# VHH binders against o75319, part 173

Target 1, 181 residues: o75319
Amino acid sequence: GNHIPERWKDYLPVGQRMPGTRFIAFKVPLQKSFEKKLAPEECFSPLDLFNKIREQNEELGLIIDLTYTQRYYKPEDLPETVPYLKIFTVGHQVPDDETIFKFKHAVNGFLKENKDNDKLIGVHCTHGLNRTGYLICRYLIDVEGVRPDDAIELFNRCRGHCLERQNYIEDLQNGPIRKNW
Below, E stands for the ipSAE of ESMFold2; O stands for the ipSAE of OpenDDE; V2 stands for 0.75 times the mean of E and O plus 0.25 times the DockQ between their complexes.

## First folded at step 12 (VHH)

Design L78 (framework vhh_4orz_3; at its last look DockQ between E and O 0.45; V2 from the best seeds 0.45)
Fold by ESMFold2-Fast, scan of step 12:
Structure L78 (fold): chain B 181 residues (1-181), chain A 119 residues (1-119)
Amino acid sequence: as target 1 above (181 residues)
Amino acid sequence: EVQLVESGGGLVQAGGSLRLFCAASGFTFDYHSMAWLRQAPGKRREWVALITSEGETDYADSVKDRFTISRDNAKNTVSLQMNSLKPEDTAIYFCARQDWDYPEGFDYWGQGTQVTVSS
Protein backbone atom coordinates (compact mmCIF):
# COMPACT_ATOMS: atom_id res chain seq x y z
CA GLY B 1 0.00 0.00 0.00
CA ASN B 2 0.98 3.63 -0.67
CA HIS B 3 -1.37 5.23 1.85
CA ILE B 4 -0.03 7.45 4.66
CA PRO B 5 -0.30 5.79 8.12
CA GLU B 6 -3.11 7.16 10.32
CA ARG B 7 -1.98 10.08 12.52
CA TRP B 8 1.54 10.04 10.98
CA LYS B 9 1.27 13.80 10.24
CA ASP B 10 0.41 14.49 13.93
CA TYR B 11 3.92 13.64 15.14
CA LEU B 12 7.20 15.56 15.01
CA PRO B 13 9.52 13.87 12.45
CA VAL B 14 12.63 13.66 14.69
CA GLY B 15 13.11 14.09 18.41
CA GLN B 16 16.29 15.27 20.06
CA ARG B 17 19.13 13.06 21.29
CA MET B 18 18.34 11.64 24.73
CA PRO B 19 21.08 13.18 26.96
CA GLY B 20 23.41 10.65 28.60
CA THR B 21 22.56 8.06 25.92
CA ARG B 22 23.23 7.36 22.23
CA PHE B 23 19.49 7.22 21.34
CA ILE B 24 17.46 9.41 19.03
CA ALA B 25 13.85 8.57 18.09
CA PHE B 26 11.87 9.50 14.99
CA LYS B 27 8.76 8.50 13.04
CA VAL B 28 9.04 6.26 9.97
CA PRO B 29 10.53 8.02 6.93
CA LEU B 30 8.40 7.72 3.77
CA GLN B 31 10.02 7.06 0.39
CA LYS B 32 9.49 9.41 -2.59
CA SER B 33 6.38 7.57 -3.86
CA PHE B 34 4.44 8.92 -0.83
CA GLU B 35 5.30 12.58 -1.55
CA LYS B 36 2.46 13.08 -4.04
CA LYS B 37 0.13 12.72 -1.02
CA LEU B 38 2.04 15.25 1.15
CA ALA B 39 2.56 19.01 1.16
CA PRO B 40 6.26 20.01 0.89
CA GLU B 41 6.40 20.83 4.62
CA GLU B 42 4.94 17.39 5.51
CA CYS B 43 7.55 15.38 3.57
CA PHE B 44 9.91 13.22 5.64
CA SER B 45 11.97 11.00 3.36
CA PRO B 46 15.10 9.07 4.34
CA LEU B 47 17.08 12.02 2.95
CA ASP B 48 15.04 14.43 5.08
CA LEU B 49 15.81 12.31 8.15
CA PHE B 50 19.59 12.65 7.63
CA ASN B 51 19.26 16.38 6.92
CA LYS B 52 17.33 16.92 10.18
CA ILE B 53 19.87 14.87 12.19
CA ARG B 54 22.68 16.92 10.64
CA GLU B 55 20.82 20.16 11.53
CA GLN B 56 21.03 19.06 15.20
CA ASN B 57 24.82 18.56 14.80
CA GLU B 58 24.38 14.81 15.26
CA GLU B 59 25.36 11.78 13.15
CA LEU B 60 23.57 8.42 12.82
CA GLY B 61 25.63 5.24 13.15
CA LEU B 62 22.75 2.73 13.16
CA ILE B 63 19.05 2.69 12.30
CA ILE B 64 16.81 0.18 14.06
CA ASP B 65 13.49 -0.22 12.22
CA LEU B 66 10.80 -1.74 14.46
CA THR B 67 7.95 -1.72 11.90
CA TYR B 68 6.33 -5.02 10.87
CA THR B 69 6.37 -3.96 7.21
CA GLN B 70 8.74 -2.96 4.39
CA ARG B 71 6.30 -0.69 2.51
CA TYR B 72 7.47 2.70 3.85
CA TYR B 73 11.06 2.81 2.57
CA LYS B 74 13.84 0.48 1.48
CA PRO B 75 17.24 0.08 3.21
CA GLU B 76 18.73 1.04 -0.18
CA ASP B 77 17.26 4.56 0.35
CA LEU B 78 19.73 5.02 3.25
CA PRO B 79 23.41 6.02 2.95
CA GLU B 80 25.64 2.93 2.55
CA THR B 81 27.72 4.12 5.54
CA VAL B 82 24.81 3.71 8.01
CA PRO B 83 23.91 0.14 9.07
CA TYR B 84 20.21 -0.74 9.02
CA LEU B 85 18.70 -3.34 11.33
CA LYS B 86 15.15 -4.65 11.02
CA ILE B 87 13.49 -6.03 14.16
CA PHE B 88 9.94 -7.05 13.21
CA THR B 89 8.09 -5.90 16.34
CA VAL B 90 4.44 -6.80 16.95
CA GLY B 91 2.63 -3.72 18.27
CA HIS B 92 -0.40 -3.31 20.52
CA GLN B 93 0.84 -5.88 23.07
CA VAL B 94 4.06 -5.39 25.07
CA PRO B 95 7.02 -6.62 22.98
CA ASP B 96 7.99 -10.19 23.86
CA ASP B 97 11.25 -11.20 25.52
CA GLU B 98 12.79 -12.35 22.21
CA THR B 99 12.23 -8.90 20.69
CA ILE B 100 13.59 -7.18 23.82
CA PHE B 101 16.68 -9.43 23.68
CA LYS B 102 17.29 -8.64 19.97
CA PHE B 103 17.05 -4.91 20.69
CA LYS B 104 19.42 -5.08 23.69
CA HIS B 105 21.93 -7.18 21.74
CA ALA B 106 21.92 -4.72 18.81
CA VAL B 107 22.40 -1.70 21.09
CA ASN B 108 25.19 -3.36 23.12
CA GLY B 109 26.98 -4.42 19.93
CA PHE B 110 26.77 -0.90 18.47
CA LEU B 111 28.09 0.71 21.66
CA LYS B 112 31.04 -1.72 21.83
CA GLU B 113 31.98 -1.05 18.16
CA ASN B 114 31.53 2.74 18.49
CA LYS B 115 33.43 3.54 21.71
CA ASP B 116 35.68 6.00 19.86
CA ASN B 117 32.92 8.13 18.32
CA ASP B 118 29.66 9.83 19.32
CA LYS B 119 27.37 8.42 16.61
CA LEU B 120 23.71 7.85 17.48
CA ILE B 121 21.37 4.88 17.39
CA GLY B 122 18.25 5.97 15.56
CA VAL B 123 15.13 4.01 16.53
CA HIS B 124 11.73 4.14 14.85
CA CYS B 125 8.40 2.36 14.56
CA THR B 126 5.50 3.92 12.60
CA HIS B 127 5.17 7.05 14.79
CA GLY B 128 8.42 6.74 16.76
CA LEU B 129 6.31 6.57 19.90
CA ASN B 130 5.03 3.40 21.54
CA ARG B 131 7.18 0.47 20.31
CA THR B 132 10.15 2.83 19.99
CA GLY B 133 9.69 4.41 23.43
CA TYR B 134 9.04 1.06 25.10
CA LEU B 135 12.23 -0.59 23.81
CA ILE B 136 14.45 2.43 24.49
CA CYS B 137 13.06 2.80 28.04
CA ARG B 138 13.27 -0.97 28.64
CA TYR B 139 16.97 -0.82 27.67
CA LEU B 140 17.64 2.15 29.98
CA ILE B 141 15.84 0.49 32.91
CA ASP B 142 17.22 -3.03 32.51
CA VAL B 143 20.76 -2.36 31.28
CA GLU B 144 21.61 1.16 32.50
CA GLY B 145 19.71 0.99 35.82
CA VAL B 146 17.63 4.10 35.15
CA ARG B 147 14.48 4.50 37.30
CA PRO B 148 11.38 3.74 35.19
CA ASP B 149 9.73 7.15 35.70
CA ASP B 150 13.01 8.90 34.80
CA ALA B 151 13.44 6.85 31.61
CA ILE B 152 9.85 7.56 30.51
CA GLU B 153 10.16 11.29 31.30
CA LEU B 154 13.45 11.52 29.40
CA PHE B 155 11.98 9.75 26.34
CA ASN B 156 8.79 11.86 26.38
CA ARG B 157 10.70 15.14 26.66
CA CYS B 158 13.27 14.29 23.96
CA ARG B 159 10.74 12.74 21.54
CA GLY B 160 8.38 15.72 22.06
CA HIS B 161 5.42 13.34 22.47
CA CYS B 162 4.35 11.12 25.37
CA LEU B 163 4.04 7.35 25.27
CA GLU B 164 0.32 6.66 24.76
CA ARG B 165 -0.10 2.89 25.29
CA GLN B 166 -1.09 2.40 28.92
CA ASN B 167 -0.07 -1.29 28.94
CA TYR B 168 3.45 -0.30 27.79
CA ILE B 169 3.71 2.40 30.49
CA GLU B 170 2.43 -0.01 33.16
CA ASP B 171 4.98 -2.68 32.17
CA LEU B 172 7.84 -0.16 32.29
CA GLN B 173 6.78 1.22 35.70
CA ASN B 174 5.76 -1.97 37.49
CA GLY B 175 6.74 -4.95 35.34
CA PRO B 176 9.74 -7.24 35.89
CA ILE B 177 13.21 -6.39 34.59
CA ARG B 178 14.16 -8.63 31.67
CA LYS B 179 17.50 -10.35 32.30
CA ASN B 180 17.92 -11.34 28.64
CA TRP B 181 20.99 -9.70 27.08
CA GLU A 1 -17.33 -0.81 23.78
CA VAL A 2 -16.10 -1.27 20.21
CA GLN A 3 -18.39 -3.43 18.06
CA LEU A 4 -18.18 -4.41 14.38
CA VAL A 5 -21.14 -6.33 12.90
CA GLU A 6 -21.02 -7.80 9.38
CA SER A 7 -23.99 -8.60 7.13
CA GLY A 8 -24.73 -9.30 3.47
CA GLY A 9 -23.09 -12.71 3.05
CA GLY A 10 -24.77 -15.58 1.29
CA LEU A 11 -24.68 -18.09 -1.54
CA VAL A 12 -24.11 -16.87 -5.11
CA GLN A 13 -23.16 -18.48 -8.42
CA ALA A 14 -19.80 -17.80 -10.10
CA GLY A 15 -19.92 -14.49 -11.95
CA GLY A 16 -22.45 -13.06 -9.51
CA SER A 17 -22.26 -10.16 -7.05
CA LEU A 18 -22.72 -9.56 -3.31
CA ARG A 19 -22.45 -6.47 -1.14
CA LEU A 20 -21.17 -6.82 2.43
CA PHE A 21 -21.85 -4.27 5.18
CA CYS A 22 -20.11 -3.61 8.47
CA ALA A 23 -21.84 -1.54 11.14
CA ALA A 24 -19.37 0.04 13.57
CA SER A 25 -20.05 1.47 17.03
CA GLY A 26 -18.25 2.50 20.22
CA PHE A 27 -15.46 4.63 18.70
CA THR A 28 -14.84 7.68 16.48
CA PHE A 29 -15.37 5.86 13.17
CA ASP A 30 -14.33 8.85 11.00
CA TYR A 31 -10.72 8.75 12.28
CA HIS A 32 -9.92 5.05 11.67
CA SER A 33 -8.86 2.99 8.67
CA MET A 34 -11.20 0.03 8.17
CA ALA A 35 -10.51 -3.25 6.40
CA TRP A 36 -12.02 -6.46 5.10
CA LEU A 37 -10.18 -9.77 5.54
CA ARG A 38 -11.29 -13.28 4.64
CA GLN A 39 -10.55 -16.83 5.70
CA ALA A 40 -11.13 -19.64 3.22
CA PRO A 41 -11.53 -23.27 4.36
CA GLY A 42 -8.16 -24.71 5.40
CA LYS A 43 -6.31 -21.41 4.84
CA ARG A 44 -4.97 -18.57 6.99
CA ARG A 45 -6.85 -15.26 7.22
CA GLU A 46 -5.83 -12.93 4.39
CA TRP A 47 -6.31 -9.20 3.86
CA VAL A 48 -8.70 -8.16 1.05
CA ALA A 49 -9.24 -4.38 1.13
CA LEU A 50 -8.57 -1.26 3.20
CA ILE A 51 -10.08 2.22 3.29
CA THR A 52 -8.34 5.02 5.20
CA SER A 53 -9.96 7.83 7.21
CA GLU A 54 -9.23 10.11 4.21
CA GLY A 55 -10.94 7.70 1.77
CA GLU A 56 -7.84 6.20 0.14
CA THR A 57 -8.33 2.55 -0.86
CA ASP A 58 -6.03 -0.42 -1.29
CA TYR A 59 -6.70 -3.97 -2.49
CA ALA A 60 -5.11 -7.40 -2.56
CA ASP A 61 -4.06 -8.38 -6.10
CA SER A 62 -6.53 -11.31 -6.10
CA VAL A 63 -9.56 -8.96 -5.81
CA LYS A 64 -8.30 -5.83 -7.58
CA ASP A 65 -10.76 -4.49 -10.19
CA ARG A 66 -13.51 -6.87 -8.91
CA PHE A 67 -14.08 -5.59 -5.36
CA THR A 68 -14.74 -2.03 -4.19
CA ILE A 69 -14.49 -0.88 -0.57
CA SER A 70 -16.37 2.23 0.54
CA ARG A 71 -17.44 3.97 3.74
CA ASP A 72 -20.36 6.06 4.95
CA ASN A 73 -19.23 8.12 7.93
CA ALA A 74 -22.76 9.44 8.62
CA LYS A 75 -23.92 5.83 9.18
CA ASN A 76 -20.66 4.44 10.66
CA THR A 77 -20.64 1.76 7.95
CA VAL A 78 -17.95 0.24 5.74
CA SER A 79 -19.04 -1.77 2.70
CA LEU A 80 -17.48 -4.21 0.25
CA GLN A 81 -19.02 -4.53 -3.22
CA MET A 82 -17.95 -7.87 -4.69
CA ASN A 83 -18.37 -8.37 -8.45
CA SER A 84 -17.38 -11.20 -10.81
CA LEU A 85 -17.25 -13.65 -7.89
CA LYS A 86 -15.21 -16.85 -8.28
CA PRO A 87 -15.35 -20.13 -6.31
CA GLU A 88 -11.93 -19.10 -4.90
CA ASP A 89 -13.65 -16.13 -3.15
CA THR A 90 -15.55 -18.57 -0.88
CA ALA A 91 -14.63 -17.60 2.68
CA ILE A 92 -15.82 -16.06 5.92
CA TYR A 93 -15.40 -12.28 5.47
CA PHE A 94 -14.36 -10.21 8.50
CA CYS A 95 -14.64 -6.48 9.09
CA ALA A 96 -11.68 -5.11 11.08
CA ARG A 97 -10.43 -1.82 12.49
CA GLN A 98 -6.78 -1.02 11.80
CA ASP A 99 -4.65 -0.27 14.87
CA TRP A 100 -3.51 3.33 14.34
CA ASP A 101 -0.23 2.84 16.25
CA TYR A 102 0.47 -0.62 14.76
CA PRO A 103 -1.10 -0.22 11.29
CA GLU A 104 0.37 -3.60 10.25
CA GLY A 105 -2.30 -5.16 12.50
CA PHE A 106 -5.95 -4.92 13.48
CA ASP A 107 -7.19 -4.31 17.01
CA TYR A 108 -10.91 -5.12 16.63
CA TRP A 109 -12.76 -7.69 14.52
CA GLY A 110 -16.33 -8.65 13.72
CA GLN A 111 -17.61 -12.23 13.94
CA GLY A 112 -17.61 -12.61 10.15
CA THR A 113 -20.17 -13.31 7.42
CA GLN A 114 -20.07 -16.41 5.18
CA VAL A 115 -19.75 -16.00 1.41
CA THR A 116 -20.13 -19.13 -0.71
CA VAL A 117 -19.57 -19.04 -4.47
CA SER A 118 -20.74 -22.14 -6.38
CA SER A 119 -19.25 -23.25 -9.63
Scores: ipSAE 0.777, ipTM 0.889, lowest interface PAE 0.7, mean pLDDT 94
Fold by OpenDDE, second read of step 13:
Structure L78 (fold): chain B 181 residues (1-181), chain A 119 residues (1-119)
Amino acid sequence: as target 1 above (181 residues)
Amino acid sequence: EVQLVESGGGLVQAGGSLRLFCAASGFTFDYHSMAWLRQAPGKRREWVALITSEGETDYADSVKDRFTISRDNAKNTVSLQMNSLKPEDTAIYFCARQDWDYPEGFDYWGQGTQVTVSS
């Protein structure tokens, strides 16, 4: 059966747009079946996600789901107007080159197709923190040429939580640049 | 370091009972769902029973009403009471920590304990 992910309640549902980027990070929204296990104020559904984004005067143009499971919510729970992309990303490990490339490709494709608007790329894993933060930062570093520490700081500040996993941080700070093609 | 150590396996006659134990360490035990898996010779590893951090339980159809999974958060242990054992229950039994962000739905498991049920 389904259960609430570990420490899911400890994280802010939605971060802030990262200034200078089109990225916004959030924790995984949970479909209605999870609500019975949550207090009303703890609930965070796909609908709640969009409401919270709206409250920030933003609009989502793409959702990138990095969770490795599909049990948390269904793409059908999202508005039809917002594309959904699943990139199965194993937890705890630094994403492999293929995963990194998939993410970069998706982001670049979105930016290419959305030059005429200011819609956001919503990225989430389980907590919207480690995998999410790594891939966003990896993009900023590898594609945008941002200094690693600046990327990490920017993400942490906007997400409202800091990257926790040392292997991710170390790879971002000292690891090699990954191919963009 | 996450560690899971199984015990309690052995040889038992059909219709008999065994109780398996798993000692967990190296992580916040009460945050995680735990499971028992088993693998028979030449067969795929299969899920047997699961218990959530909140104590909810689930069982494979093949062991339902015969096996009972439980946990003791104070002792960081998971147990599997196996009743009415059948020869087809013969397998290595593994204690596993559930994580859906891993390919098999589990990120750690022990070395296992052998359970042999004779006819």
Scores: ipSAE 0.531, ipTM 0.782, lowest interface PAE 0.8, mean pLDDT 94
Fold by ESMFold2, look of step 13:
Structure L78 (fold): chain B 181 residues (1-181), chain A 119 residues (1-119)
Amino acid sequence: as target 1 above (181 residues)
Amino acid sequence: EVQLVESGGGLVQAGGSLRLFCAASGFTFDYHSMAWLRQAPGKRREWVALITSEGETDYADSVKDRFTISRDNAKNTVSLQMNSLKPEDTAIYFCARQDWDYPEGFDYWGQGTQVTVSS
């Protein structure tokens, strides 16, 4: 059931906006049913997410949920005016080209539709770290031409935790550039 | 090197009991959720039971109240007590480690142990 994901409590709920980008990363918010297993200061609900973003003087314009499950919260737990997109992303292995393309397509679409505002794209997996960091960095590298090590450093600093999955780091640093179409 | 080694499988009459055992090595056992899955002949592998690092358990509906998952962190073991066994429980049973970073899946598997329940 509603057991807390392993190590979820060890991660900062929400990172900082990544300068020069429209990205902010966070760990998965947990619906109210999980809160019986959490101390009050450990809680991080969908509502808490939006409150923390507002506390940073930011506004979400899109949430990209990379988890391969709907166990943690339902889209209806979010404000109705914020677009939500689920991209089922398998972990352990480097995301496949279809997943990478879906992510790039969503980001590019958002940037075009939101060129006249400064709203952010919120991205999360379970911990907001490895799958999230990989896809954000893959976008920055392939689409924005950012150097791999610079993308990784920026993500790590703004998330407040470092990418740790070695095959992801290796693929970002030394793997092939992915197609943008 | 992460290793998971199952044991305790065998042939048992319907209504009987069996205890499966999984010995884990090569990682910090205390920090991981562990699971049992099973695969019947010609079927897709299915989830059976899960136990978190803190001892919380969850079960598939088909085995609820008949199976009990447990862990011993001092011995790095996870067990599955299987009671009131039915022929439909016949399968290869696998011990698996949940990937903490991808809790929707499992990153290491044992070779499995056969359980056969005769009518």
Scores: ipSAE 0.628, ipTM 0.821, lowest interface PAE 1.5, mean pLDDT 92
ESMFold2 (binder alone), look of step 13: mean pLDDT 85; pTM 0.852
OpenDDE, look of step 13: ipSAE 0.284; ipTM 0.652

Design L8 (framework vhh_4orz_3; at its last look DockQ between E and O 0.39; V2 from the best seeds 0.00; counts 0 for: pae E 2.003 > 2)
Fold by ESMFold2, look of step 13:
Structure L8 (fold): chain B 181 residues (1-181), chain A 119 residues (1-119)
Amino acid sequence: as target 1 above (181 residues)
Amino acid sequence: EVQLVESGGGLVQAGGSLRLFCAASGFTFDSYSMAWLRQAPGKRREWVALITSGGETDYADSVKDRFTISRDNAKNTVSLQMNSLKPEDTAIYFCARQDWDYPEGFDYWGQGTQVTVSS
């Protein structure tokens, strides 16, 4: 099925670049087959994603897809010039150390290969909020030394929605620093 | 505490029908997609049917046009009408709640109800 994910319509499609970082977060874009179930103003396709990024005077250099499915869109729906990486991220529980490592490794690799440009890393899960926010904040805390509450506030402000999953918030605020990068 | 309780299983002859029920409590039922899964002897649990909060339905190919999922938001129940049953439908059937934040998976299951289809 092409049913719209629960609560997907309630979230802003794309956030804003997080200042001082290379991150931008968004909800999962939905391929054309979903549009019969959406009003025109509710549509958010892969093409719409790139148009909205350009409207912010930004450019994506990598998309990290945290969903555990391919039903929302296919990588072939993206420009060939933009690398795409799927990191299967189990929800409802704090992501395990293997998942956190894969995310950090992907981000660090991108930053090294793109040190001479200002392209962004786009990160999404289904809603671009809990799994996305957790991994971005975990990176900022563990790798960049950002204070947990500053990372969370920056993400919330730039995404336009606050992190909702309490166990993620608790782990970011009070959990251990991970040294896996 | 989220609780899902299945009922309505039993023994039925091939070609017969059964209706399963799932009583839900401990959450805002009408905000969640609900599903039925099943686990046959010696096999992994597989998805059977899903119904969204808005009433849209989806089915595994193996049960399409034979099974019907429905929900009653006033009673906090989800049902599975199973028609034209085959011995291959023999399994423990589980009611599950889709995680809205992780719709690829389910965050709560019931204990299951046994369905046995005799030849």
Scores: ipSAE 0.507, ipTM 0.776, lowest interface PAE 2.0, mean pLDDT 93
Fold by OpenDDE, second read of step 13:
Structure L8 (fold): chain B 181 residues (1-181), chain A 119 residues (1-119)
Amino acid sequence: as target 1 above (181 residues)
Amino acid sequence: EVQLVESGGGLVQAGGSLRLFCAASGFTFDSYSMAWLRQAPGKRREWVALITSGGETDYADSVKDRFTISRDNAKNTVSLQMNSLKPEDTAIYFCARQDWDYPEGFDYWGQGTQVTVSS
């Protein structure tokens, strides 16, 4: 079905590039079939995503989709030049070590292969906030050695919305470092 | 806190009817699709009926044309009208909130209400 996720309309479609990183977060774009349930100004399609990124004078080099469903849009809706990676991530709970590892591995692989450009890693879940923010922050903390509070603040500021889930915040601030391999 | 409370279950003879109710609280009810699930003894929980926030409905093949799901957003309730009940409909029936970011598409369900259909 084309059910609009709760509160999806309440979040900014696309955040800002996180300074010092290659990350940008956004809410899930919705394929055309969802448009009939949205006002024109509420629509945010895969095409709109790329237009908004372009407006920021940025370019996406990878999209990491953390949603647990595949009903929102199809990889075929994306330009062929931008690789798409699906990491099924259950909502509301702290991602498991496997999910964290998959995310880190994908990011590291991208950075290794894209040293010669400044393309961004686009990350989204449903709202592009909690799961997205957690995994980005987890990466910054575990791999880049960023202080948890600094990572969270940076993400929140750039996304334009703050992480909402206390369990995510607590794990980032006080949880153990996860293995990078 | 999300709460779903089912009611209306009971014992009924084959061919009879029951109407189940679910009272929802703790979330924006009209923003979610709701469903009824059921679990018979020794069997896995199965999807029975679903109603979207927009009022669109879907049914499992086994209950199609016999069961009707409806919702009242003003009262935060979901109902399941069950007609032409069969012994194989015997199960605990659960009201569930749909969330596509959870396995099997549901994140919350109630304690359930027992429906027993006798031959």
Scores: ipSAE 0.442, ipTM 0.743, lowest interface PAE 1.0, mean pLDDT 94
Fold by ESMFold2-Fast, scan of step 12:
Structure L8 (fold): chain B 181 residues (1-181), chain A 119 residues (1-119)
Amino acid sequence: as target 1 above (181 residues)
Amino acid sequence: EVQLVESGGGLVQAGGSLRLFCAASGFTFDSYSMAWLRQAPGKRREWVALITSGGETDYADSVKDRFTISRDNAKNTVSLQMNSLKPEDTAIYFCARQDWDYPEGFDYWGQGTQVTVSS
């Protein structure tokens, strides 16, 4: 269906780069078929995403799409030069270990392949908030050794919106570090 | 506490009509998309219809042009008008609230109401 997700208009399209990292978070871009349901100033297409990133003097090197659907836009709507990775992530519940490890592996692989540039990893779910914020913070905590509250504060500030799911926040603060077996 | 209570199910002959109701309580009803899903014996639950907070509707191909979803925000009710019923529409029909943050899923469900369509 072409219906706009609930509350999608309430969130800033693109956050700022998270300083000291390669992450930038945003809400899901919507392909042209959704634009008839949006005012011109509300539109946020894949093209709009790249324009907004460029306006911040940044460049995307990878997009990680965490939505459990393909209805919002097609990978073909993205420039051929930017890799697209789909990680089907179940919302509401804390992401499982398999999902966490897929995310970590993708990020680690990107960083190793992009040592000689400053390109960003763009991460989104529907609102670029809870699933997105959880996985980015989980990476910073588990891999980079960032303190949980510092990771959460950094994400909230740069996204421009605070993580809202209390079970996600609780897991980040008090949950175990996830490691490959 | 969120509650969804379905009613209106029953036995009808093929070609007949039935109207299902879902009474919602415990949340700001007009801020959520609401849906109907169904489960036939031995089958997985399948999505049937959705109505957004703004009143936009969407339907599964199998029920398009036969079923109509509607809502009454003053009464906290969502309804499903089912016309031209077929034996394959036989199922337990569930009212569900869409998760706003994970709109691919539903966070609350009713207990369901049985619809049986005889040939």
Scores: ipSAE 0.793, ipTM 0.894, lowest interface PAE 0.7, mean pLDDT 94
ESMFold2 (binder alone), look of step 13: mean pLDDT 85; pTM 0.852
OpenDDE, look of step 13: ipSAE 0.437; ipTM 0.741

Design L9 (framework vhh_4orz_3; at its last look DockQ between E and O 0.46; V2 from the best seeds 0.52)
Fold by ESMFold2, look of step 13:
Structure L9 (fold): chain B 181 residues (1-181), chain A 119 residues (1-119)
Amino acid sequence: as target 1 above (181 residues)
Amino acid sequence: EVQLVESGGGLVQAGGSLRLFCAASGFTFDNYAMAWLRQAPGKRREWVALITSGGETDYADSVKDRFTISRDNAKNTVSLQMNSLKPEDTAIYFCARQDWDYPEGFDYWGQGTQVTVSS
């Protein structure tokens, strides 16, 4: 149903653009049907997302939705000019190589198609933190050659919350670099 | 360690009622959504009911209006009141804890309690 995800209210809706990258992270926006259970200041709809991005003088060029569900909002609630991609990402465990590859492929495709603009890739899971942070950092480490601790620090600072799930942090810091293909 | 222990299962005639209990320990119970799932012989485990940390409930269509999930935070228990039972409700019933960051999944399960509904 339309119950508010556990802990969702505890997280900042939208982070800041990560300097030197095309990423911005946010928690899942919730369609109007969820708002019956929210105070006005707690609401964060698809429209609110775009308003907050605009307030930062930024523009989204792609949204990557990592949730393993379709109940939070409809892609039709997004402007038709913004591509939307769902990558069903299993939580709890470190994302598997197929999921990591899909994410890398999507980001690389976006960067190629958008080399002549400065639009951002918006990435979210439910809370916009653990699955989101893992995949963004995995990309920065494997594709861009960023040091693990530097990627994690950058994500944490720009998201406004630190990565929480220890097996994700351990895998980023001490696990193998993943194949990019 | 996290433990979930189900009880209250048994044999009941169709149309009857039964109440299941789940005793939880080893974690801050009040902070977690809890669920009941079930598995009939030869079938996949299916979701039955969920109750959020704040007490909001949700149900599978097949049990809506017949089953009621509730929680007692003072006793760290979740219960499932099952009314108007049908033979199709025959299954092992499992108590589960929703993952704290991955609400699409459950990270701990009980061993289950058998419910058998005779015609």
Scores: ipSAE 0.607, ipTM 0.808, lowest interface PAE 1.5, mean pLDDT 93
Fold by ESMFold2-Fast, scan of step 12:
Structure L9 (fold): chain B 181 residues (1-181), chain A 119 residues (1-119)
Amino acid sequence: as target 1 above (181 residues)
Amino acid sequence: EVQLVESGGGLVQAGGSLRLFCAASGFTFDNYAMAWLRQAPGKRREWVALITSGGETDYADSVKDRFTISRDNAKNTVSLQMNSLKPEDTAIYFCARQDWDYPEGFDYWGQGTQVTVSS
């Protein structure tokens, strides 16, 4: 499949670092084969991602790709110096406990190995919004003890777009804490 | 509320053609990408073709150049024109609506229509 994902153009490519955390969220980068379907100002390749993060005076130390596909770009399209982790995350429904555990484990491992630097964990799904925002907020709530409303507000502000899936928002606000980190 | 109803399936000889239709209701059809998937006996469901809300089309390699997906927004219908049919195309064909936020998945499905291609 080489079609542009539905609604992809509606979202900002990259958010800002979430203050007090190592997280930055963005929409999925699209490899060069998609560029024939995009105006120059709409392009957002893996290279464009790194350029935009550098423009914010930030540096990526890990990319977590939550998409349930490999069609958008390949790990080899990324700089060899930045680790890439794929967590196939089913959308629509709230991510399951196994997916949440994998995300928490990856984040905790990164933070332990990167105590002496300020590199960021870049997280994306297709739009960098619902699956991405859910897992980042879930981590902040469950592991760091952030109040749900504060986590959601922080993500929304820094991403530049609000979480849109009501079932995700409800789970974050009222669901159980997952003790799987 | 959301309904997808397939029609047009049947038995055809190899080399023949069939046109499948999917009638959609209960949502703003123009705002969604629509797809056809198929499930052959004893196999997992596989994606066949997709048409975006903007009319961009995409196809699985196995059907490329033989199948054409199209949509009629005035009639809330998506169609699949199937040419040069092969016995390997025998399957139940499903119409599906792509999830608005999770483009890798589908949130609504029809009941399916049987296509049988004889040798």
Scores: ipSAE 0.748, ipTM 0.855, lowest interface PAE 0.9, mean pLDDT 94
Fold by OpenDDE, second read of step 13:
Structure L9 (fold): chain B 181 residues (1-181), chain A 119 residues (1-119)
Amino acid sequence: as target 1 above (181 residues)
Amino acid sequence: EVQLVESGGGLVQAGGSLRLFCAASGFTFDNYAMAWLRQAPGKRREWVALITSGGETDYADSVKDRFTISRDNAKNTVSLQMNSLKPEDTAIYFCARQDWDYPEGFDYWGQGTQVTVSS
């Protein structure tokens, strides 16, 4: 069945662009079949995502989906002009090196191909917080050389919610740098 | 530490009823959907019933209208009322915490309780 993810309603649907970056984080949009289980003001569809991004005077250039399931929405629900990348990422545990590399590679590829615009990289997991925040911060730390605490603070502030999982935070703060290739 | 402890299993005749219980601890119970799974001998583990934190329920077709899942968030318990039991319902029944960010859709389950339905 199409059950609403637990605690999904507790999080802001879309964060703010992270200054100095091309990242924006949001919670998973839900396809139309979920609307019957939500109050109108709670609904957040793929269409709503793009509307909210537009309201921020931004444009999405890539969506990276970190959820492990495919039940929430289909790539076909997105505009054809916005590429969609699925990186199956297991919840709760620190992403493995392969997942981290996939994410970095995708981001770097996008930046290389989109030097002439200011389109954003939209990243989401279920809540758009823990996995999303970790991988964004991991990128900023490993690739951009940002201090871990600065990366975390920046993400938290822009997302409107703080990273919750201590293992993610600890790995970001004290864990080793992961290979970029 | 997450713990799920099942109880209530036993031997029952076809057409009979059982009520299974699961006591959960070690996590914020009301933040998770809970489920019952079962595994018969020589068969794969299968999903039986699910209940969200909000009380929404779902059932496998094989048990629909016979089984009822419920939860008590105040007591951190989930129950499975099984009516009109059939021999094919014989299995080890597991209480499980649902999480779609895991490969199987569940991240924790208990040791299980044996349910045997005789013909």
Scores: ipSAE 0.534, ipTM 0.786, lowest interface PAE 0.9, mean pLDDT 94
ESMFold2 (binder alone), look of step 13: mean pLDDT 85; pTM 0.854
OpenDDE, look of step 13: ipSAE 0.484; ipTM 0.766

